# VH-VL binders against o27280: the designs that were tried, part 459

Target 1, 266 residues: o27280
Amino acid sequence: MDSMNVPEVLEIKRIVEESESVKTFIFSWDFRREVRPGQFVMVWDFRDEKPMSVSLIDPVRSEIGISIRRVGEFTDRVHGLSEGDLLGIRGPYGRGFELMGRDILLVGGGIGMAPLAALADEATARGMRVDALVAARTADELLFLDRLEAAGVNISTCTDDGSCGFKGFAHERLLTLEENHDMAAVCGPEPMMFQVMRILDERDVPAQLSLERYMKCAVGICGQCCLDDTGFRVCAEGPVFWSQELSRVREFGRYRRDPAGRRVPW
Below, E stands for the ipSAE of ESMFold2; O stands for the ipSAE of OpenDDE; V2 stands for 0.75 times the mean of E and O plus 0.25 times the DockQ between their complexes.

## First folded at step 19 (VH-VL)

Design Cg12 (framework fv_marstacimab; at its last look DockQ between E and O 0.84; V2 from the best seeds 0.83)
Fold by ESMFold2, look of step 19:
Structure Cg12 (fold): chain C 266 residues (1-266), chain A 118 residues (1-118), chain B 112 residues (1-112)
Amino acid sequence: as target 1 above (266 residues)
Amino acid sequence: EVQLLESGGGLVQPGGSLRLSCAASGFTFRDYAMSWVRQAPGKGLEWVSAITGRGGSTYYADSVKGRFTISRDNSKNTLYLQMNSLRAEDTAVYYCARKSNYGAFDYWGQGTMVTVSS
Amino acid sequence: QSVLTQPPSVSGAPGQRVTISCTGSSSNIGWGYSVHWYQQLPGTAPKLLIYYNTNRPSGVPDRFSGSKSGTSASLAITGLQAEDEADYYCQSYDYSLSASKVFGGGTKLTVL
């Protein structure tokens, strides 16, 4: 018996429109199957299956939330669904974030804020001080700001066009933030994560970064999510890695792989 | 004005112990990672240990790991280095240094001399 | 020896320009980590001279400048003055070492 390897068909309980391009789909969940921030699920729309990060973990209401950005045919179809419609979900999979110390810095770019929002909830529930650097192209694409503020998270923003907060990239904003933290958690576009990781290394801040790779099995047997030269499987040894683990990965921040396994520049 | 003042150095026999202190003033101490950096007589700079602003993570050079313990008391604005099982090669001036948001050691104390000699 | 390689000494006459090299590898400067420079006058603590490759802290004369290219960095000093006679250290981060904060071996600058 291994229910995590077969999709369970679940009813969409609620849909939250986070932005014009991002929706959060909320499902009932039996928390005897534990879920940790940074883990992912495979979402099946009865035609295709894609990995998605968990953005809400609510044991009190017995709910999980999965935030999905509309970027292609699969996500277009899922965005067209309504409350009461069905999706298949298998998981959770992967290694989540570990919390340590008394404060944490979150650095999120775009949809990368989804797993970090879940982590923020856990960190604040533990009584940690949470600072978040939330990045996007425009103000309208900044995610989870109200939720983070309500939780007591101290927010810094940056936008490429300067419409909200610092005008520029997340790593540039990070250089202007003086506070040192006991740890950091980073998720977003891989080039952003590479730049942020180097800064955090130099600041003596231990960092965990969440990677995205093409996945098929999600349980570590197919090899589609392997990182070059290390043999790390993102679905099994990751998706969350410590910065020291990633420093030995030749491809990190340099290129990615498409579904056929071809190298594609960032 | 940022100031760092080391104390606690002195002469000690091999195998002995010392505790160094660094009194900090002129900045919000808990917001900054701190390090100890040492310099043996006639030699270059060697990083020894670091601690995050709230003390949640510590780092050590291999040469001191298991023998030295870095700590801080943010209520007293003080950084510490407990040095045990001292060896002759630990003889050095020990500097307290602040880590900036750019990753540089932007402020240094004047140092305290530790001499390990039988 | 040192992970970051500096010449043991350099010299120049007053008014001249000198450069001090700092040669690293793919696990430090070549990975993209920043280079910082420190000046240590005789009998004193190190002082931050250049940070984040090229920036000067307040109070550092503009005749000091830093650069970084590939796996190496350079400190340039123009208009040499007698008080520039000191030891100079580069510093970076190396992900491959547990002692990840790495200094160069130091360069003694002599003003002739």
Scores: ipSAE 0.789, ipTM 0.920, lowest interface PAE 1.0, mean pLDDT 90
Fold by OpenDDE, look of step 19:
Structure Cg12 (fold): chain C 266 residues (1-266), chain A 118 residues (1-118), chain B 112 residues (1-112)
Amino acid sequence: as target 1 above (266 residues)
Amino acid sequence: EVQLLESGGGLVQPGGSLRLSCAASGFTFRDYAMSWVRQAPGKGLEWVSAITGRGGSTYYADSVKGRFTISRDNSKNTLYLQMNSLRAEDTAVYYCARKSNYGAFDYWGQGTMVTVSS
Amino acid sequence: QSVLTQPPSVSGAPGQRVTISCTGSSSNIGWGYSVHWYQQLPGTAPKLLIYYNTNRPSGVPDRFSGSKSGTSASLAITGLQAEDEADYYCQSYDYSLSASKVFGGGTKLTVL
């Protein structure tokens, strides 16, 4: 199958309810097609198509998982599906995370934990020490805690309302942590990522960040996901970027472009 | 109490080598990134090099890149700076400094003087 | 030339207010990186005076204050005292200089 063109119609093998608004859809996967944490797939419900991060990579079971948060019409339809129903999947696309060092810090916010959960599995399998700062607005929106714990990840939580863990934002909790890691991987709301990146840079921790933009083609030809002043295409050069790369992106943490190309502030 | 003590400074000829050490105590050494900062006589502060707590990443100022090597032995609570191909402009007091949670240097040693002269 | 620009010297009489400026650019202070300040008494190692733009470490009097706006930062000292005579350095991060920590050129404060 040509991953750049035709979506493969796959049966939903299992559905995991992660939270009230997030479900993980499990599919059988042919691992002759390589997939890395941080890469994304285009999900097609035979009406519309949206990019989604891979949150589970299981070569033993020959499965992948795609975690989807219900946020609009497309995701409403997908969340209405049942096991045995069909979806179109094409990909994977984009640049995934690179692991380095012995100790890694994961900083995730909301659905941003999806690609980081997959990365955590790989890192722990390689014998790395993994610390994860998991952030959400409330306790019931914290994702993948049991899964991460089972993998041997050391978890720190923070919630906006203080219902679980540290009361406050991820960057505020990060400032209270004394440990200095070999590298960090970050994914979540862009304002969060901006603040977290700043702190990590100042603390000499090299960081990779997964960026989210409106994507149409996923193959770097339409330009809809192009970042201002750099020409970076999130679908091709990203979605995972090093902090040094994002430092050159004027719009990072400040604004994004909507489907019409208009600037939309965060 | 946090303590940082530099050693290894001295007089060396241009092109020579010197190895500085910084002995740390009073905190969990491996949890903190460390840096070397130098100050030429009568001049300002200049960042030289940094290393993460576990030693997985190192950074250098352009002025010393390729000549200096930062390292650490967490089992000995010691930070090192190997200086090769020394130049006259490398003459300075060299401080070891601890990086805080906020990215500031919250603790400094008293410094060790390095003099490069023919 | 230092990446961050400070006045080479400032002076004031005891009890007065003095301000030390630290001017950066869009690649350091203007990007959003924090500014820290250090005090260096004659013949001593630098000491952290202000961290994260506005915060005082334990033991630092409240007559020392920091601020940040745009591409610049400022250190203000009220109720100037004789023991405040020292060199002051601002420090930040610059992504354009190979992930370097950057210092200002330093300001010599003289108490008249």
Scores: ipSAE 0.868, ipTM 0.927, lowest interface PAE 0.6, mean pLDDT 95
ESMFold2 (binder alone), look of step 19: mean pLDDT 91; pTM 0.937

Design Cg13 (framework fv_marstacimab; at its last look DockQ between E and O 0.82; V2 from the best seeds 0.82)
Fold by OpenDDE, look of step 19:
Structure Cg13 (fold): chain C 266 residues (1-266), chain A 118 residues (1-118), chain B 112 residues (1-112)
Amino acid sequence: as target 1 above (266 residues)
Amino acid sequence: EVQLLESGGGLVQPGGSLRLSCAASGFTFRDYAMSWVRQAPGKGLEWVSAITGRGGSTYYADSVKGRFTISRDNSKNTLYLQMNSLRAEDTAVYYCARKSNYGAFDYWGQGTMVTVSS
Amino acid sequence: QSVLTQPPSVSGAPGQRVTISCTGSSSNIGWGYSVHWYQQLPGTAPKLLIYYNTNRPSGVPDRFSGSKSGTSASLAITGLQAEDEADYYCQSYDYSLSNSKVFGGGTKLTVL
């Protein structure tokens, strides 16, 4: 490991097209460097650097996967890459998910399913029952369904337009489910996570939620990802938080800080 | 039809112990979180304890934490409340209640009376 | 003292409209947690009356309605009837009290 947190230049071993807008980039990984579901890495294309969740952890094949959604200039460049091309990777960083109990509920929206897919693999490997509520705007944006099914995950889908599964939002589908789990892991649009958290709290299900904020350093120094009123740094104390922690965060589900530090409503 | 039936209430001295049971029927017991709610004579409702459907997580009100233990046996469709170090202020009718999908208590038992007195 | 504040009593004549308030704080109703209402007839167990702020379970007449705004909730009863005489409790969730389910102090409704 580089004590200076310098990106390691790695070759893209394989690219998996998850959807029209999401690709998973697979790299060889030295597992002497531990990585947990819910942690993130900084991806460097030799021009810019962005935090990305680890979506695949495979110690048997000595590989990790990073799922990236095409949303801007940086991700446009990355999506233009091919197998054999190079990227800089530094990390992993942040606090990952913890597993407890026998039954776990995963609630994911869009690219938020990335860290949850990795968590699903670990949970099923431990012999846990895994139920997943997978949400997206449309059917073609639902992620990792085949992978989750292959792992033995029980899947429920919901789409905004009703093109697959329940028509509506994740929290609406959750209200229709009668099952009660030992714990939940949640990742997706923050408004979704806010509503889902409320429901889980009221149903006595302890929950962990993964937040997304603008990050620069990833090591808790620059403060760009600091959450109002708590001093929590998403890159250091997070990105995974317990519901009890997020309940103290005023901005959660309400607004975020942009790169200039301005409040931007969700 | 959903039914909840509490038992185990009675008279006990301060510092004593008592174990309440709630027999559930008419639904898939393990799928629902369960709670105990109590009501002192002539007073309002007070949440006491909760447990997840599979029993992996438990919660307690501060007033009973360290003294009460909630548990369940899903093979017997039964909810329990072990009450130790009982105090006079623990005197109440104890209800078992099912937590609905929306977080409300949608079904209640008829309650069992617990009296703590010297 | 209850976390959620209700008036201890309200009264009305048959056919009238009555309202029961439930006042919370930023850590429960104001945070966004839902409010539920229960009816407790004399000598009986509580019964769910309103769930998730505004919804009526099957069997509950439409003359019962719930609302929520800010840090408060309200139960309205129109066309008051003699059988409505009971205790009413609001209930929510509070993250600041060891993840507790919290009840109001209850309101005694008397039909005159």
Scores: ipSAE 0.853, ipTM 0.918, lowest interface PAE 0.6, mean pLDDT 95
Fold by ESMFold2, look of step 19:
Structure Cg13 (fold): chain C 266 residues (1-266), chain A 118 residues (1-118), chain B 112 residues (1-112)
Amino acid sequence: as target 1 above (266 residues)
Amino acid sequence: EVQLLESGGGLVQPGGSLRLSCAASGFTFRDYAMSWVRQAPGKGLEWVSAITGRGGSTYYADSVKGRFTISRDNSKNTLYLQMNSLRAEDTAVYYCARKSNYGAFDYWGQGTMVTVSS
Amino acid sequence: QSVLTQPPSVSGAPGQRVTISCTGSSSNIGWGYSVHWYQQLPGTAPKLLIYYNTNRPSGVPDRFSGSKSGTSASLAITGLQAEDEADYYCQSYDYSLSNSKVFGGGTKLTVL
């Protein structure tokens, strides 16, 4: 499939500096290709290609936004680009979040708030009550707070160092929140997601969690994104999974795999 | 003070129906998931069903799935259990219970007895 | 045979220490799910005794304590008193079961 799976070259329309390490790149987008919160795109800088979550979905302005944290060589190069520069984009791919009920809890760690910000916009537009627990190592790494507040989201924060909000991990803050929700959506460091998932299970809150794995084809053919014990392909059956699907996966929250396929601790 | 009061129990024939109610007071009802837990005479505790605080998600034990329906009316602070196609093994005291943020059943009603016999 | 295994009965004299075990598996306690304990006096509803492995609700004497290790949990009662005579249930979560809110079979505590 040469036209469906070849990157489309798009101009960067706007760049939003979310923090010192995170930028959102906004593109014009033809919404005949539908995009759902929790889906991802493959971003090609004409040298390498990496999966990135969509953080802004605006069909009215025909725009999407992709939030990228500077963590290495590829993301350093992309962060060096300016408005008008070009990137290749394939997608969207994967299964997005499903919304149900009258209220939702978002639990995001670091850049994991990106797909949850897109979900928050959809949930509030649908008339749901949205609570968000936004976590980071430090206050200056908390993402999307102004955007979430403007959307009418009720925000709780936590930072590892205590510089803003609750001092500690997201799951520790979650134990102090009494309100029960019809569902939750979780994205962030996998150890955090594992701890949060167990608490949500015990509270009878159905949860969807967004995973990251190594990807090459993004359409389920190459097998590089498979999960242990289930054969689930993160790019095809995920990246968003229900907690019940994920509870059966031994590797979730326990270890990760390097490019050679070896088990490596989180 | 948190109070939970069950009602609607009684004697019913196999295949019959009953609707249990649980009146809640002393807390913000819509903020808490609720469950029904039953106890057959002389036996242990068995979880039956759960519902989220605003009613968007429900859960059922396999033994009652398709026969029982949990619901809530947050404007009346009331939890319900509609029990259809009742069987002898459904005979039990039925408790309504509140789920805490720690995942425990922190408050229980005094229970209502359901007896299924011909 | 409950998913969580408790001894059917235990006994002790006043002033003694009694423990009640709760044995689970890798899909419940061993997965990291919390353990809660309930006391049920004869003819009454269960009452929360210990939550989240070790915590006591207000009004529960400090003679009661909980612990968790591996796939098992334990309730300890020190300074045993006549009013402690009751049935005791442990409870946890099991991701592998549709009936995910799992109780132990209960332990009848007799004060001699």
Scores: ipSAE 0.780, ipTM 0.920, lowest interface PAE 1.0, mean pLDDT 90
ESMFold2 (binder alone), look of step 19: mean pLDDT 92; pTM 0.936

Design Cg14 (framework fv_marstacimab; at its last fold request DockQ between E and O 0.85; V2 from the best seeds 0.86)
Fold by OpenDDE, fold request of step 20:
Structure Cg14 (fold): chain C 266 residues (1-266), chain A 118 residues (1-118), chain B 112 residues (1-112)
Amino acid sequence: as target 1 above (266 residues)
Amino acid sequence: EVQLLESGGGLVQPGGSLRLSCAASGFTFRDYAMSWVRQAPGKGLEWVSAITGRGGSTYYADSVKGRFTISRDNSKNTLYLQMNSLRAEDTAVYYCARKSNYGAFDYWGQGTMVTVSS
Amino acid sequence: QSVLTQPPSVSGAPGQRVTISCTGSSSNIGWGYSVHWYQQLPGTAPKLLIYYNTNRPSGVPDRFSGSKSGTSASLAITGLQAEDEADYYCQSYDYSLSHSKVFGGGTKLTVL
């Protein structure tokens, strides 16, 4: 690794409580280092390192935001931090989303809305019409609604339990929408993305999807995040993939590799 | 009521060109992807080309790539198919079809006959 | 030759039940893409009969039903009537063929 890949120790400027389980950590950022929606950074808490999507890109304030869901030991520790505390950040890495056309559909599930929120900001700034289908298990888990609304995004919500918006899954809600968009960006649970992708394919809507895999190096060297049969490295060729690319990925929507390299079903 | 009306078919020599049109009515045209599907005499259905509602993306069957161009004018509610370098095997009834939100072709035109013959 | 395989013909007497199979592969039906069915009466344009595997558009009688399993789909017609004599096509999506919409070869249904 070169010096560019050495984590920079940054102070947490602010913490935004997005939900009971999700916090957004705000950092000062030198935008001479470009960052795009869909890219990720490696977050180092001086004990472990995890990839996290960038959820906020604010060149005006010279800030970035990283939204983290509390799901394990690492994230438990990070969620215990306060403003003023330090984290190591290296990146950004990976291929981000590419915007095309004038109308974009965002389909996000849970924490998957993190990179899509950043994309929404960019899209709206470019004068695009942004429709967002925001899905979660329950109303309390819906993320970034106020932020998206403030950005001028047309929001449709979907919850598994029907506590907010459409009762059901994102792909079910999508099937009820008649409007055809220029492109779609999708991020969330992989089974959701798989269902959504197929619908979009059948609708002739170009789609980009952001995958999540276990990562180590983030620079395409270790191969830990390599996708079966294609050799695609999520950290290098992704994490954002076009639908056409993912159609060649046998494991997509079916299984993933755990830290030990074992196949784990979704 | 949704209506699709094809026009522009006719007799053309091999290597010739023809432009098909499909006039749409009864729905918000720009919200729907459209396709051309053809059927050779006595044969089955073959998808030819598709275009997104806003016209930002186009798709083609391998058999027509490089020769056919699909386009649309949403201000006129019209779908087009420019066919160049026509071959005998392109002889068929050409249908315009609307793509539903479920990915099916839920409405079809009556079709227009294209005959490529010397 | 067709990506989706259908029997070239099926027949039945009025009132009987007939089924039309549509066999695909792991790159289309088996991939999880939906299957749609179209009815084409002689000398007419195709009409959507079944969409998204099992759903009937308005106006389609409930004696028409669709199913999907594995790499195959099936159209069932119960209470066969004379007006059901037509060609039937299944349609899906195939990522391995330049992401094309694919049709079956069609099945000629004859009502005896």
Scores: ipSAE 0.931, ipTM 0.962, lowest interface PAE 0.5, mean pLDDT 96
Fold by ESMFold2, fold request of step 20:
Parts: C-alpha cells; sequence; structure tokens
Structure Cg14 (fold): chain C 266 residues (1-266), chain A 118 residues (1-118), chain B 112 residues (1-112)
C-alpha cells in the first residue's frame, strides 16, 4: 500500500525550457497514484523540500511535468540539474480544481499558468470550451501558449509592458472582455487574483483560485500556512479555494508572510 | 439594439405558480449572465435570481430559495423564472436584466406584474 | 433595512447641485466592489446611469458623476433640471450575503 508521505526518488526524464526563468521537469509516473489538476507535489533536492505545481498530467505517456520558477537557492539548485539527475517527489497533495458546466475561463499570471495548463487539457478532453487569459510582465515570460493553442484553447494575452497583447494588468484586460462563463479558474500573483476574483464575483461567475503560500510540509501537519480570518490552511484545506471561501479573508490580497511568519505588505 | 421583453405575469392565488419569460434580442444572449430583479408596489429594487451565460450556475436570494427556479434556453434567446408556492410578499413588477462585464445591470426590460392575492 | 443606506429623499431647485449618498460596509463597498447607479423615472424601468463607480454610459450627460471613497459612494447631479425628478438607486456586491447583488433603498429626488 503506497504512502503519500514518503518521497519517491525519480530520475528527471526531460527538461523543457519554458522561459529564461521557468523549466518543466518531466518524470515517469505510476498513475495508480492519481493526479488531478490543481494538486501539488513536494519536490526534494536532498537538502530542502518545496511544494511545486503539476503542469502536465499525461497518462498515455505515463508522465507528469512539474514547472518550477527560479526564485531562490532551492530553485536555483534544481534549475542546475540535468536529465538523468534525481529528485524526490511526494504526493500529490491538496484539493484540485472541479470542472462544471460547458465552458471555463482560465486566468493565469506567470507561473500560475502551470496548474491551469493541466486543467485546460482536462477541460478540453471533456469537450468544454476553454478561454484563457495569459498574463506576464513581458512577452518572453508568457507560458504555455503553443501548448494551449494546440489543445484548442482560445487565448488572450496581457503583458505589463505591452510587448504582447493587451498592455496592462490581467484584471484590466478582463474588464474589456464581455463574454460570461459558467466557471473560472485563477492562479497567479495574489494581488492579481484578488482583483480578478472581485470582477468574477460581480459577473456571477463561480471561480476557483489556487493559492500558493509559504509552507514546510504538504501533508497537513504544518500549521504555518494558516489564512488569518478563517483559519484555512493552504497545504491542508487548499490550495484550490472557491471565491466565497476567500472573500472573507482579510489577508488575501493585502499582505503576505515571510519565512519567519511576519506580515509584509505587497 | 438590445431589447428585453418580459411576459407571463398576472393574478394568482397564494400557493399558486407562474412562469415568467424574457425574450432577448440585439445581442449574443449566451455571452451574458442574466438576472431577475423585482420591485413591490411603492418599494425599492430587490435582486431575485441570476444565471450564467451558458446556464452552468444559478443563484437565488434567500427569500425565494426552494420556490423559484431560473433557467434559460439559448437556442431561443429566452430567460425563464418558474415561481412556485407564491406568497403575497411576492407581489411585484419582475424585471429581466442583463449583467455587463463591469457587473452592472446595463439593460432592463419593461417588467411584468405579478399579483398574488386571494 | 437595506444593506446600502441612501437618504429617503433629497430636493433642489433648478440649476442647483444635489448629492445622493450610498453608505455600505467592509463586506461590500469597503471590500472594493464597484458601485453602480440607476435612475428610475415614474412609471418606467430602471436605467443604468453610472457604472463601475465613475463611468457614464453613452447618452448620460456629464452633469451626472459618481465617486467612491472608503465604504461609501456618492452620486452628484449639477445643473439640476425638472426632468431629473426620479428615484435613484445605488447597487453593489456583498460577499457576506451569499454573494448577493445589493441595492440601496432608493432616494426620491424632487426638483422644486
Amino acid sequence: as target 1 above (266 residues)
Amino acid sequence: EVQLLESGGGLVQPGGSLRLSCAASGFTFRDYAMSWVRQAPGKGLEWVSAITGRGGSTYYADSVKGRFTISRDNSKNTLYLQMNSLRAEDTAVYYCARKSNYGAFDYWGQGTMVTVSS
Amino acid sequence: QSVLTQPPSVSGAPGQRVTISCTGSSSNIGWGYSVHWYQQLPGTAPKLLIYYNTNRPSGVPDRFSGSKSGTSASLAITGLQAEDEADYYCQSYDYSLSHSKVFGGGTKLTVL
């Protein structure tokens, strides 16, 4: 009987350079351990262990992909690895996205597109119409565009500097899009998600948002990921939340916590 | 030109049922969430129910939950409100309203009067 | 008791300025949800007057303006005309009421 608490040491099968700062690491995966879009894994580099989004779920090839943005010591070390090198993988963990209705809007900022790319594959396989608003600072940081287009996703792009698509923030682009959807899935920088959530609330679009917060352990033993007002924990009760679960949380969109647990503004 | 035309109002006994319709034209109906909003005689506006553009999600005010059902037929560009177990307090003009991308009700029908009286 | 509080009536002479307040709370306007305003002339359906706090739909003259600050919003009407005599409603969203669309109680504007 498999235990999700014990890392399995896996060989890196392939590395895809998604951008200068983002790589996708692909592993063979035994799908007797089911994986749903929006769940995460713990990646262990034999020194430290961090939660990472699953961006590819491919039962046909028996593969998963884990997309990792280079942001610090741990991710720098992982980005320095080559095909054939080893990583420990625990999981999957957390609540994944639920799909409903006949169409879905995806709103992704930066690396937040990773779990949404996996969700897009599942939604299109179910015959849903999929629209995606893909946001980044620059054109070179827009993720998964070719993959989404090949899957039949209708893409709108948004860049802070205007180098591709709409110039400005994702929520500003969203306000110019008139089409209503049966549901939405949102993942990206927390300030972006807060703005997008309010717009979707006002449009009567039920939304699921994926929150990544600082955490140490993915199995629900770590209490460091508590959301202030409701006591929700990202690693145990999320990372995917319905918008109504998050609208009561004062911290969401207002501040974050550093590794020592101190509140810092966005 | 966006047009919304309500029908199906009338006089009904308490405990009775009515079905309201709203015919839409001049826009791509399936792209917009729709609502019913009511106004009792001499009173203010009260939101009643909403439905997403392709019908995947519905919402109800607490005052009507379990008694009213919103639906739409996008092939006929028509919004519906099935009202069961009607009460005197449901007496109102019922408006069909379109939700804009900014969250406002940007177009309204003329309304249809529902009177619940013995 | 409306979730959004408006004065029940206001009045002004032709050419004057009037202001209609809309007072909410931290779960609606104070959370950052937008405020919209509707004009309802006697015997007619409501009509969108101001959306997303400050924007005017095509055909609404610039003597109508909206603003939002803190937990409150305001509709200002300058150069008051007899045809402005109507009921005015503010509207927002409140996450604490099952994601309800909420209206103010309405303000009857009388042009003296």
Scores: ipSAE 0.804, ipTM 0.927, lowest interface PAE 0.8, mean pLDDT 89
ESMFold2, look of step 19: ipSAE 0.766; ipTM 0.911
ESMFold2 (binder alone), look of step 19: mean pLDDT 92; pTM 0.939
OpenDDE, look of step 19: ipSAE 0.901; ipTM 0.942
ESMFold2, fold request of step 20: ipSAE 0.786, 0.784; ipTM 0.919, 0.916
ESMFold2 (binder alone), fold request of step 20: mean pLDDT 92, 92, 92; pTM 0.932, 0.936, 0.936
OpenDDE, fold request of step 20: ipSAE 0.930, 0.931; ipTM 0.962, 0.963

